# VH-VL binders against q58102: the designs that were tried, part 7

Target 1, 198 residues: q58102
Amino acid sequence: LMDVHVLFSGGKDSSLSAVILKKLGYNPHLITINFGVIPSYKLAEETAKILGFKHKVITLDRKIVEKAADMIIEHKYPGPAIQYVHKTVLEILADEYSILADGTRRDDRVPKLSYSEIQSLEMRKNIQYITPLMGFGYKTLRHLASEFFILEEIKSGTKLSSDYEAEIRHILKERGESPEKYFPEHKQTRVVGLKKEI

## First folded at step 25 (VH-VL)

Design F1
Fold by OpenDDE, last read:
Structure F1 (fold): chain C 198 residues (1-198), chain A 120 residues (1-120), chain B 112 residues (1-112)
Amino acid sequence: as target 1 above (198 residues)
Amino acid sequence: EVQLVESGGGLVKPGGSLRLSCAASGFTFSDYYMNWVRQTPEKRLEWVAWINTRGSTIYFPDSVQGRFTISRDNAKNSLYLQMNSLRAEDTAVYYCAREPWFEEEYFDYWGQGTTVTVSS
Amino acid sequence: DIVMTQTPLSLSVTPGQPASISCKSSQSLLHYQGRTYLNWYLQKPGQSPQLLIYKVSNRFSGVPDRFSGSGSGTDFTLKISRVEAEDVGVYYCMQSIQLPYTFGGGTKVEIK
């Protein structure tokens, strides 16, 4: 089986991405990014165990999320900052791994690489970048997630999630900013069990 | 046809308790988030409670936090709202409202409502 | 809490004429993933609220095409191209980007 390294947050999207890749004959290795701000990888770690996939935490430079915080304060909107972080993470990981994947969604604006950006990344770094969910709309994702996973809801502002937002929120707080001003407290899903064998 | 039918409303004194029920039919109840929304005598709409599909996660606004409890029985296609320590400001028509799962975050169907009056 | 402000409070419209309702939020309703969580409901006389528009501009099932929603960020509009008698009621906007969900104060639409 071909190894694929999947950016993993423990959420339904990255989990589904990993499952799809497994079904396609890949061997998923789940990677959760941490920037050394807070131990936000715990949720992803637990989810990885539930899924039964290999999991590792990679710690990257705190400066990345510091810059993201700067961008958010400047733009008064987190979109560009999240995009920056995701692109930066992919660039870094592309130096180490030949096949990368993530849970980016078709209908989301951010994070998402354009076709030209993907082509550039793959050519420059000589990698394969796979986005399994890009062919699916929200309805299909809903169906697939419900078929494979037992899901629970968490509030993004109250519990440590394993996405980029978690550590960026913390940086904003350290700077005397109110993260809620930029990141609404929205509901997120996490995988707490399996309905089907992977 | 999707149907939501509330019951349990009535007159209660301040400090009293009341339990509302919502009977669901015409859809797979366990596939949807459920909410309670109330409408005041002034016709203002106020979100009261949220519960996930499994009943494992619930949310309340500060106005009812600690006093109200939301629960569901998927086997009985039923939603409940236990209201304790009722106040005059809790007087309203209470609706159960269905919320589709997966980041939709709207109420696509509402019950007819049940009236709760808190008065001395 | 996010405050939702609707204008006007009431609107009297001649059948066949257009109507426009404004809804403003105290904070942006745009999620960075691209979704904007603004919904419109209609409560007809003696009835429960019913969903008209979700996520700014999507008509719910069964909603006539004379209803349209638009806007972005903090400013939103519901338009009825040709008001009919069955459109009488109170219209509410709702934000669902952040808990608690909050509603506008409502706009009463009547027929002249």
Scores: ipSAE 0.755, ipTM 0.916, lowest interface PAE 0.7, mean pLDDT 95
Fold by ESMFold2, look of step 25:
Structure F1 (fold): chain C 198 residues (1-198), chain A 120 residues (1-120), chain B 112 residues (1-112)
Amino acid sequence: as target 1 above (198 residues)
Amino acid sequence: EVQLVESGGGLVKPGGSLRLSCAASGFTFSDYYMNWVRQTPEKRLEWVAWINTRGSTIYFPDSVQGRFTISRDNAKNSLYLQMNSLRAEDTAVYYCAREPWFEEEYFDYWGQGTTVTVSS
Amino acid sequence: DIVMTQTPLSLSVTPGQPASISCKSSQSLLHYQGRTYLNWYLQKPGQSPQLLIYKVSNRFSGVPDRFSGSGSGTDFTLKISRVEAEDVGVYYCMQSIQLPYTFGGGTKVEIK
């Protein structure tokens, strides 16, 4: 009845969003997006099992991330492409699910919908879009993540990372580009255990 | 008061080994990433090792990969660097450096350093 | 590896006068989420390095407001609005957008 579908990468932000929604009385269903390029969803599946939430991998049209790669090559910067993919994913999921959520943070620039974009999505698709972390600064997020999670760090260049970046990197390699030119091998986290029951 | 104190430096022949230690106090050691950074005689700074809060993830630059091992003991508030197959270019002052976790990615406190000299 | 290039290598400054140090990176230090990972350290004579500025322009606790950082992408500047005797030392920039973390070669600031 109070099902919420959470865009899920297995990182601390999407995991914390799911935990918060559970504590608020929702029933979280975790969704990891794949584009059929590589099986980049496996780490997210592992984290979903650790968190104890239902999890689904949804495969979307590879053309979405091929266009993202085109945008990166054209603009020499991945921000617009990541934003495009995220918006497109939300539009597609909004046709299937009435309550969507993700791990968007107050201090992120991309991917992030503006208030007007959120209202447009909600009105046009007749859904609710919930961003549980938008009210928190990074100090609060640090505290909450440390209360619930055992974390492990990975570089964004890892083939099995479960965000949009992994498959886009693969497409860039197929095209003879060096993904490192556009995406730094920046540290990111994944949840590998719980400190506290959810 | 945040304190980081390195020890274990000394004179070593090429091919030898040393184990460096860093004793931490004045903060919750297990809440921080830890690094080793070395300063050459020419005063260049080189990052040489990174370890996460739990000790489960480590990184090295290519120049020391396979020769150095980093570890931590959170119960003892201690960081370690095992240095094997030492070379003349490893001669440096070795600092431990504290890195706040959670996307901060800078070194907010450094120890006083311990000197490693690799020479015949 | 990201190469960090500092200029000048050495700078002599009359007390009370401004100083400016340039740091250039071989790749952009801007992550697409909007954060830029460029930090500045000072090593005073006989001391360990100490953090001055993190993420381009944020002064670390206890750092005087005469220190300011600026820049974007690949080009960064540390400014000291009025150099004091205690500001003598070697200044280093560092990128932390990716491992290996890399430092500039340093800029020695002296009083004259």
Scores: ipSAE 0.677, ipTM 0.876, lowest interface PAE 1.6, mean pLDDT 92
Fold by OpenDDE, fold request of step 26:
Structure F1 (fold): chain C 198 residues (1-198), chain A 120 residues (1-120), chain B 112 residues (1-112)
Amino acid sequence: as target 1 above (198 residues)
Amino acid sequence: EVQLVESGGGLVKPGGSLRLSCAASGFTFSDYYMNWVRQTPEKRLEWVAWINTRGSTIYFPDSVQGRFTISRDNAKNSLYLQMNSLRAEDTAVYYCAREPWFEEEYFDYWGQGTTVTVSS
Amino acid sequence: DIVMTQTPLSLSVTPGQPASISCKSSQSLLHYQGRTYLNWYLQKPGQSPQLLIYKVSNRFSGVPDRFSGSGSGTDFTLKISRVEAEDVGVYYCMQSIQLPYTFGGGTKVEIK
């Protein structure tokens, strides 16, 4: 089996990506990024255990999310900042791993690399970048998630998630900003169990 | 055909309690989030409660937090709203409303409503 | 809480003429992933609210094409290209990007 390193937030999307890759004959290694701001990787660790995949936490430079916070304050919108963080993470990981994957979705605007950006990344770093969910719409993702996972809902602003937003929120708060101004408290899904064998 | 039928409304004294029910039919009840929404006599719409598919997660606005409880019985295709410590400002028509899951965040079907009147 | 403000409060329209309703939110309803959580409901006289438009511009099933939604960020509009008698009622906008969900005060549409 070919090892694939999957950017993993513990959410349904990255979880589904890992499952799909496994079904395709890959050996998923789940990677959660932490920037040393807060231990936000805990939820991802739990989810990884549920899924039964290997999991590791990689700590990257805090300056990355610091810059993201600067961008958010400047633009009054988090989209470009999230995009920046994701692209930066991919660039860094591409120096160590030959096959990278994530849970980016077809219908989402951010985070998402363009075709040209993907081509550039793969060429420059000599890697394979896989986005398993890019062929699926929301309806299909709902179906797949419901087939594989037992899901619960959490509020993004009250419970620590294992995505980039969690640590960025903390930085904004430290700077005297109101994270809710940029990141509204929204319901998000959490994988809490499996409905079928992976 | 999707149907939601509320019941349990009535006249209650301030400080009293009331339990509302919503009977669902025509769809797989366990696949949807459910909500209670009320409409005041002034015709304002106010979200009152949210519950996930399994009933493990619930949300309330501050106006009813600690006084109301929401629950569901998927085997009976039923949604409930237990209302305690009722106040005059809780007077309204109460609707159960269906919400598709997975980031849809709208109410696609509403019941006919049941009237709750809190008065001395 | 996000405050939703609708204008006008009431609108009297001649049948066949267009109508436009504005809804403004106190903060952006755009999620950074690209979804905007603004919905429109119609409550006809003596009836329960019914969904018209979801996520700014998507018509719900069975909703006539004379209804359209537009807008972005904090400013949204519901348009009826040709008002019919059956369109009489109170229209509400709703935000669902953040709890608690909140509604506009409503716009009453009547026929002249």
Scores: ipSAE 0.737, ipTM 0.911, lowest interface PAE 0.7, mean pLDDT 95
Fold by OpenDDE, fold request of step 26:
Structure F1 (fold): chain C 198 residues (1-198), chain A 120 residues (1-120), chain B 112 residues (1-112)
Amino acid sequence: as target 1 above (198 residues)
Amino acid sequence: EVQLVESGGGLVKPGGSLRLSCAASGFTFSDYYMNWVRQTPEKRLEWVAWINTRGSTIYFPDSVQGRFTISRDNAKNSLYLQMNSLRAEDTAVYYCAREPWFEEEYFDYWGQGTTVTVSS
Amino acid sequence: DIVMTQTPLSLSVTPGQPASISCKSSQSLLHYQGRTYLNWYLQKPGQSPQLLIYKVSNRFSGVPDRFSGSGSGTDFTLKISRVEAEDVGVYYCMQSIQLPYTFGGGTKVEIK
């Protein structure tokens, strides 16, 4: 089986991405990024165990999310900052791994690489970048998630999530900012079990 | 046809308790988040409670936190709101409202409402 | 809490004429993933609220095309291109980007 390294947050989207890749004959290795701000990877670790996939936490430079926080404060909107973090993470991982994947969604604006950016990344780094969910709309993703997973809802502002937002929120707080101003307390999903065998 | 039917409203004194029910039909109840929303005599709409599909996660605004309890029985297609320590400001028409999951975050169907009056 | 402010409080419209209702939020309702959580409801006299528009501009099933929603960030508008008698009622905007969900104060639409 071909190893694929999947950016993983423990949410339904990255989980579904991993499952799809498995079904396609890949061997998913789940990667959760941590920037050394807070141990936000715990939720993802638990989810990885539930899914039965290999999982590792990769610690990257805090400066990346520090810059993201700066961008957010400056622009008063987190979109570009999240995009920056995601692209930076991919660039870094592309030096180590030949096949990368993530849970970016068709209908989401951020994070998402453009076609040209993907081509550039793959060419420059000589990698394969796979986005399994790009063929699915929200309705389909909800359906698939409900078929495969037992899901729970959490609030991003109150419970630790394993995405980029979690550590950026913390940095904003350290800077005396109100993260809620930029990141509303929105409900998120986590996988807490499987409804069927993968 | 999607139907939500509230019941249990009535007159109660301050400090009293009341239990509201919402009977759902015409859809798979367990596939939806459910909410309680109330409308004050001044016609203001106020979100009161949220519950996930499994009943394992619930949310309340500060105004009712600690006093109200939301629950559901998926086998009975029923939603409940236990209201304790009622106050005059809790006087309202209470609606149960369906919320599709996930990330939709709107109420696509409402019940007819049941009236709760808290008065001495 | 996010404060939702609607204007005007009331609107009297001649049948066939257009109507416009404004809704402003105290903070942006745009999620960075691209979704904007602003919904519109209509409560007709003696009835429960009903969904008209979700996520700024999407008409709910059965809603006539004379209704349209627009806006971004903190400023939103509901428009009725040609008001009909059946459009009478109170219109509410609602934000659902964060808890607690909050509603505007409502705009009463009447026919002249």
Scores: ipSAE 0.757, ipTM 0.917, lowest interface PAE 0.7, mean pLDDT 95

Design F1
Fold by ESMFold2, fold request of step 26:
Structure F1 (fold): chain C 198 residues (1-198), chain A 120 residues (1-120), chain B 112 residues (1-112)
Amino acid sequence: as target 1 above (198 residues)
Amino acid sequence: EVQLVESGGGLVKPGGSLRLSCAASGFTFSDYYMNWVRQTPEKRLEWVAWINTRGSTIYFPDSVQGRFTISRDNAKNSLYLQMNSLRAEDTAVYYCAREPWFEEEYFDYWGQGTTVTVSS
Amino acid sequence: DIVMTQTPLSLSVTPGQPASISCKSSQSLLHYQGRTYLNWYLQKPGQSPQLLIYKVSNRFSGVPDRFSGSGSGTDFTLKISRVEAEDVGVYYCMQSIQLPYTFGGGTKVEIK
């Protein structure tokens, strides 16, 4: 039925968003963004194959994450930089795809577009932007993730992490900064298998 | 009723080995991350091992890396800590501690502890 | 490793009086997604540690409402509005934003 392009990191949230969209009758196409800094997309490729969805790596201009690093050094906090990258990626993808989705969570502060930002993006680009997890609290997300996925925990900042953080950390290191000052080595999950058919 | 019971502590010489066990009951063991935390004679708390719900991912601090290993048997509701190349600074009360999976990242229940003494 | 510093080391409190314990971290415990990973434990005499407060200000099940947590960034406070005899013990803060998880050195609360 309708194709949807899902921003995909291989973590539980983006994977669950893709699963929900499939169950709703969409045809999910997973997109992992890379900025040409390091080959951080490989774990996401593996998870996409496990999930059985089409997957594409799109390389965008590394200047985007170089600016993100500038923002982190200036503001001493990564939130605004992550938000900037997220919004920029959505703007670029909106020129190519008419239905976009991601793993944005109701209870996360960043990355998250406000209602007015979503309305602006949709109207200016003539697209639909879908955030399937916005209606769910953490108890529901915990249940659904446990029902569908076999999960493995990784530490933030591993070379093969497929979120924006990995390449930004690399640029900070190139500049002589200590990335751990801004990005904690926090546990995060990736999907390594399925418990149920999708 | 959540219950965690450690066993296997004792006196051991430096360089020796010891295996600790933690028997879990009153909850779905396989839904939880499990940890070992030790309390030194000076009453300081130190985290020493972490294992995910299915036993596929483990973490240690540098102080015990390569000397300790953690494992679990979900069919037996049991957690284990294998301690090798023991040193005097490993002397402590060892607790198993339960951590809810999924973004909680705190220890909600602790066992009673088992004492490990490393002395010649 | 994130260093956690508690003050004071010891408090002696008359029953019914308030108590306040400070915990400071060597770096921010705020993740950019908006969650702050600071927890409080109490170890009563002869017992194992027990969870009081998780993620700064959330009381664990069964914890009396005279316990409250607050703070942000690197500075955190546990308050007991009216200390009771059963509140004696050693209080520990813990960061869980990253591994290794680390604890403060403890604050012993005693009744005068």
Scores: ipSAE 0.692, ipTM 0.889, lowest interface PAE 1.5, mean pLDDT 92
Fold by ESMFold2, last read:
Structure F1 (fold): chain C 198 residues (1-198), chain A 120 residues (1-120), chain B 112 residues (1-112)
Amino acid sequence: as target 1 above (198 residues)
Amino acid sequence: EVQLVESGGGLVKPGGSLRLSCAASGFTFSDYYMNWVRQTPEKRLEWVAWINTRGSTIYFPDSVQGRFTISRDNAKNSLYLQMNSLRAEDTAVYYCAREPWFEEEYFDYWGQGTTVTVSS
Amino acid sequence: DIVMTQTPLSLSVTPGQPASISCKSSQSLLHYQGRTYLNWYLQKPGQSPQLLIYKVSNRFSGVPDRFSGSGSGTDFTLKISRVEAEDVGVYYCMQSIQLPYTFGGGTKVEIK
């Protein structure tokens, strides 16, 4: 049973990635990243217990999300900053773990490594990087999520989420910015239960 | 054939209450988010309530927060809007609207509407 | 709340001729994941609204290909390449990037 370390937010995508990897014969270990700004990892811990996978929180340098906030203020758009954070996290984890995975989706623009960026990461760090959802469109993901999960719908910024956005919003607020200027209060989902055992 | 049929509208005085119903048929009701949207006499459309597939999460705009309650009964394929402390500005045609749950975030089918008039 | 502004308020079109409707939002409707949450509805006379276009440019099932949507960021356009009698009504844009969902004020389209 090969160990795989899955970047985990407690949302449907990272949860489904972990489930798929378990079904394929891997042993998933869930990792939630924190930058020491606020304790954003709590909801991910709850979902990890629901899924029945080992989970840990890794605290990385706050400067990573401080730079992300600088990028957002400069560009007036958060996409490049989210991509920067995700790539930086993967580079750091690749120094520690030999098999990494996340919930990257085919139809998302960011965070997403291109095929050539994946090959480069794997070759430079001598690791495997697995994106189990890249072969699926929204119809398949809708089916699988509905088959396995009970979901809660929350607005970004109204509950403390375990994705990169929560801590970046906090830094923007510290700087006198309104986080809503850059991050809409968009509906997102998290896994709060299972419909089927895994 | 997807059908949504609202009922329960009427004339009420300010401060009064009404309960609206929406009867759904022709689809698996429990697979959809549901919304209430109102159209004012000036023909402006305003979203007024949202409920998830299980009925466990609800949202309202500030204009109706604390006065309106949304609920659903999936066994009866029914959506409800309880409207309390009604004001003249709540006068509108009220529609129930179906929203696909998975990252679609639009209203694909609307009911025929039921009219609520709040006046002295 | 995101303010949605439509122009023109009304439009009178000769049958078979094109029509174009503008919708502007007070802030970007682009989410950083790459999706843009702008939708179009038509309310025909005496009817409830019906979906035409979702996420800027996707025609809903059964909507004729003479309807097309375009735009990005804060500026969006609905076009009807050849207006027909059944296209008469009020057109509304709606943002769904965040709650509260908000609508434009409407554009009434009539046949001359």
Scores: ipSAE 0.683, ipTM 0.887, lowest interface PAE 1.5, mean pLDDT 92
Fold by ESMFold2, fold request of step 26:
Parts: C-alpha cells; structure tokens; sequence
Structure F1 (fold): chain C 198 residues (1-198), chain A 120 residues (1-120), chain B 112 residues (1-112)
C-alpha cells in the first residue's frame, strides 16, 4: 500500500478524495493546514475520526495568509490569494511528502494547479500529485457524496471552517477590513457521518 | 411528476399564530433542501426560511428570525412553517420551493401557494 | 443583504420582437471557485413563479431556446429573442450566492 498525504478540510471534496484513494489501494494520511491565526482545524479533526483515517494538523507560517490578505486588499477579489496559499502549501508539503493529494474539482477555477504547474511541482520536488476528483463532474460528485456521507451545511468563514478562508477572514478583520466584502457567506458542506463502510 | 401543495393559510390578527404545511410528491423528498418564499401584495418576492435535507440546519432572514420556525417530516413528505407574533407586513402568498441539495442553489419547483392575511 | 435591481419596471413588446431585461446586484455574485449565482424566474398571470435560467446562462428543462441569460460580476441580462404571447408575466432575478436569497423587484412584460 502506498502512503498518500491528502490535504484535508473535512468538507465533502477532500473527504471524497481520501475515500477514493483508499479504494484505489492507497493508505491515506490526512493533513489539515493551520496558520496559527485561529484554531480552525476542529471540524477537520472530527471528520477524520469519522472517516477512520490518520490525521495531522500542520502549522505553517502566519505570513502566508498575511500575504494572502494583502493580495485581496490590492485586487479586491479573493481568487488569486486562495490560489497563492494553496500553491505555497503544496510547495512546502512537497519537501516532506512524496505523494500528495487534495480535493481539487474539475469544475472549480481555484484552487487548482494548471497542467504545467503540476508538471513543475512534480519535477522540481520529485513527487506525485494526485487530484482524484478531476475526472468527475457535478452529477457524479453529487452521487458519490450522497452514497458515502452524512452532511451538514455551514456558512463560509465560521470558526468551525477548516479551509484557508477562515483564517484569511480573521486577518482581514484585524486589519480593519470587512471580510464579507470579499468572501460571501456561501453555504458549504461538512462530513458529519458515514452511510457506507470505507 | 413533482408536486408541492401548500395549505394552512387564512386570516389572522396581529400577534397571532398560524401553521403552514407543504405536501410533497413525485420525488425523493429527503434529497432536497426546502424553502418558504412569500409574495407580498405588491408582488415582491421574499425568501423566508431554509431547511436542509435532514432538518438539522435552518436559516431565516432577520425580518422573521425568532418568530418563525421551519421543520420537515421526511417520513410524511411534509414541510412546515410555524409563524408566531404575526405582523401586517407578513401578509403574503406563501410558497414552498424545492432546492436541489448539492451546490445548485436555485428553486427548481414551486408550489401553488397559500394566502396569509394579517389584519385587525 | 445583497440588493438586486431590475430595469425596466415594465416593457411592452410587439409579438416577434426581442426583449431585454437588466438585473444588477449590489455586490459580485461570482464565487472564487468560479461559479456565478444568478437565477431568473417567470411568473405568468395567475401562476406560481417558474425557473427559467439558473447560474446565469443555463436553461432549465423545457425552457425554449428563445430565452437566454448572460452577464458577470454584478451585471446580468435576460433576453427573449422573439417574444410570444405565452411569455407575458413578471420576470424576477434572484441571487443565491448567500443567504438571505434576494430577488429583484420584477419586470412586467406585456404584448402590444
């Protein structure tokens, strides 16, 4: 069994990526990134226990999300900042782990590495980078998520959110900005149970 | 054939209460988010309540928060809106509306509506 | 709350002629993952609202090809290429990027 380290938020996409990798014969190890701004990793820890995978929280330099906030203030749109954080996280993890994965979706624009960015990362770091959901559209993801998971809906930017957005919103508040100006409180789903054995 | 049928509307005095029901058929009710949307006499549409597929998460706009409660009984394919402390501005036609649960976030089917009139 | 503004309030159109309805939002309806959450509904006389277009430009099942949606960011347009008698009613845009979901004030379309 090959170990794979999966960037994990506890949401449906990263959870489904881990499940698919397990079914393909990998041994998933879940990683949730925190930047030391707020303890936003709690939901991801709970979901990792539900899924039955080993889980680790890795704290990275707060300056990464401080730069993301700078980018948002400059450009008035969070997409480039989210992409920057994700790429930086992958670069750092690639120094430590040889097989990385995440919940990147075919139909999302960010965070998502281009083909050339993937080639560069893999060659420079001598790693494998796996995006299990890249072959699936909305209808397939809906079906698979419904087959495996019991879900709850939360608003983006809550303290229980374990994605990059939560800590970036906090830094924007510290700087006197209104995070809602850049990040709508869009509904997200979190995995709170299993319908099927993995 | 997707069908949503509201009932329970009527005349009620300010400060009163009313319970609306929506009977669903022709689809797997437990696979959908459900909403209540009202249409004022001036024909404005206002979203009023949201409930997830399991009934475990609900949301309201500030205008009705603390006065309205939404619930569902998936075994009976039924959606409910409990309306308390009613005000004249709550006068409207109330629709139940179906929302696909996975990242769609639009109302694909609406019921026929039930009229609520709040007046002294 | 996101304010949705529709123009015009009403329009009268000769059968067979095009019609265009504008919807503007008080903030961007584009999520950074790349989806835009703007939907269009038609309420025909005496009927409930019905979905026409979801996520800017996707026609719902059974909606004729003469309906099309476009736009980005905060500015959106619904077009009817050749208006027919059955197209009369009130058209509403709705944002669904966040709760509370909010609607435009409506545009009444009439045949001359």
Amino acid sequence: as target 1 above (198 residues)
Amino acid sequence: EVQLVESGGGLVKPGGSLRLSCAASGFTFSDYYMNWVRQTPEKRLEWVAWINTRGSTIYFPDSVQGRFTISRDNAKNSLYLQMNSLRAEDTAVYYCAREPWFEEEYFDYWGQGTTVTVSS
Amino acid sequence: DIVMTQTPLSLSVTPGQPASISCKSSQSLLHYQGRTYLNWYLQKPGQSPQLLIYKVSNRFSGVPDRFSGSGSGTDFTLKISRVEAEDVGVYYCMQSIQLPYTFGGGTKVEIK
Scores: ipSAE 0.648, ipTM 0.876, lowest interface PAE 1.7, mean pLDDT 92
Fold by OpenDDE, last read:
Structure F1 (fold): chain C 198 residues (1-198), chain A 120 residues (1-120), chain B 112 residues (1-112)
Amino acid sequence: as target 1 above (198 residues)
Amino acid sequence: EVQLVESGGGLVKPGGSLRLSCAASGFTFSDYYMNWVRQTPEKRLEWVAWINTRGSTIYFPDSVQGRFTISRDNAKNSLYLQMNSLRAEDTAVYYCAREPWFEEEYFDYWGQGTTVTVSS
Amino acid sequence: DIVMTQTPLSLSVTPGQPASISCKSSQSLLHYQGRTYLNWYLQKPGQSPQLLIYKVSNRFSGVPDRFSGSGSGTDFTLKISRVEAEDVGVYYCMQSIQLPYTFGGGTKVEIK
């Protein structure tokens, strides 16, 4: 089996990405990024155990999310900042791993690399970048997630998620900003069990 | 055909309690989030309660938090709203509203409503 | 809480003429993933609210194409290209980007 390192947040999308890769004959290794701000990787760890995949936490420089916070304050919108973080993470991981994957979705604007950006990344770093969910729309992804996973709903801002937003929110608070201005409190899904064997 | 039918409304004294029910039909009830939304006599719409598909997660606005309870029985295709410590400002038509699963966040179907009047 | 402000409060329209309703939110309704959570409802006389448009510009099933939604961020508009008698009622905008969900005060549309 070919090892694939999957950027993993513990959410339904990255979970589904890992499952799809497994079914395609890959050996998923789940990677959760932490920037040393808060231990936001806990949710991902739990989800990884549920899924039965190997999981590790990689700590990167907090300057990355510091810059993201700066961008958010400047633009008053988190989109470009999230894009920056994701691209930066991929660049860093591409130096260590030959096959990278994530849970980016077809219908999302951010985070998402363009075709040209993907081509550039793969050529420059000599890697394979896989985005398993790009072939599916929102409705299909919801269906697939509901078929494979037992899901619960959590409210953002209350529970610490294992995505980039969690640590960025913390930095914003430290700077006297109201994270809710930029990251509205919305519902998120959490995988709490399996409906089907992987 | 999707149908939502509310019942249980009536006249109650301040401090009283009332339990509303919503009977769902025409769709797989357990696949949808459910909400209660009320409309005041002044015709303002106010979200009152949210419940997930399994009934394990619920949300309320501050205005009713601690006084109202939302629950569902998927086997009976039923949604409930237990209202305690009722106040005059709770007077409204209460609607059961269906919300498609995650990330849609709109009410695609509403019941005809049941009237709750809180008065001395 | 996000405050939703609709204008005008009421609108009297000659049949066949266009109508426009504005909805403003106290903060952006755009999620960074690209979705904007602004919905429009119509409550006809003696009826319950019904969904017209979701996520700014998507017409719900069965909604005539004379209805259209537009806008971004904090400013949104519902347009009726040719008002018909059946369009009479109160229109509400709603934000659903965060809890609690909140509605505009409504715009009453009448026929002259």
Scores: ipSAE 0.690, ipTM 0.899, lowest interface PAE 0.8, mean pLDDT 94

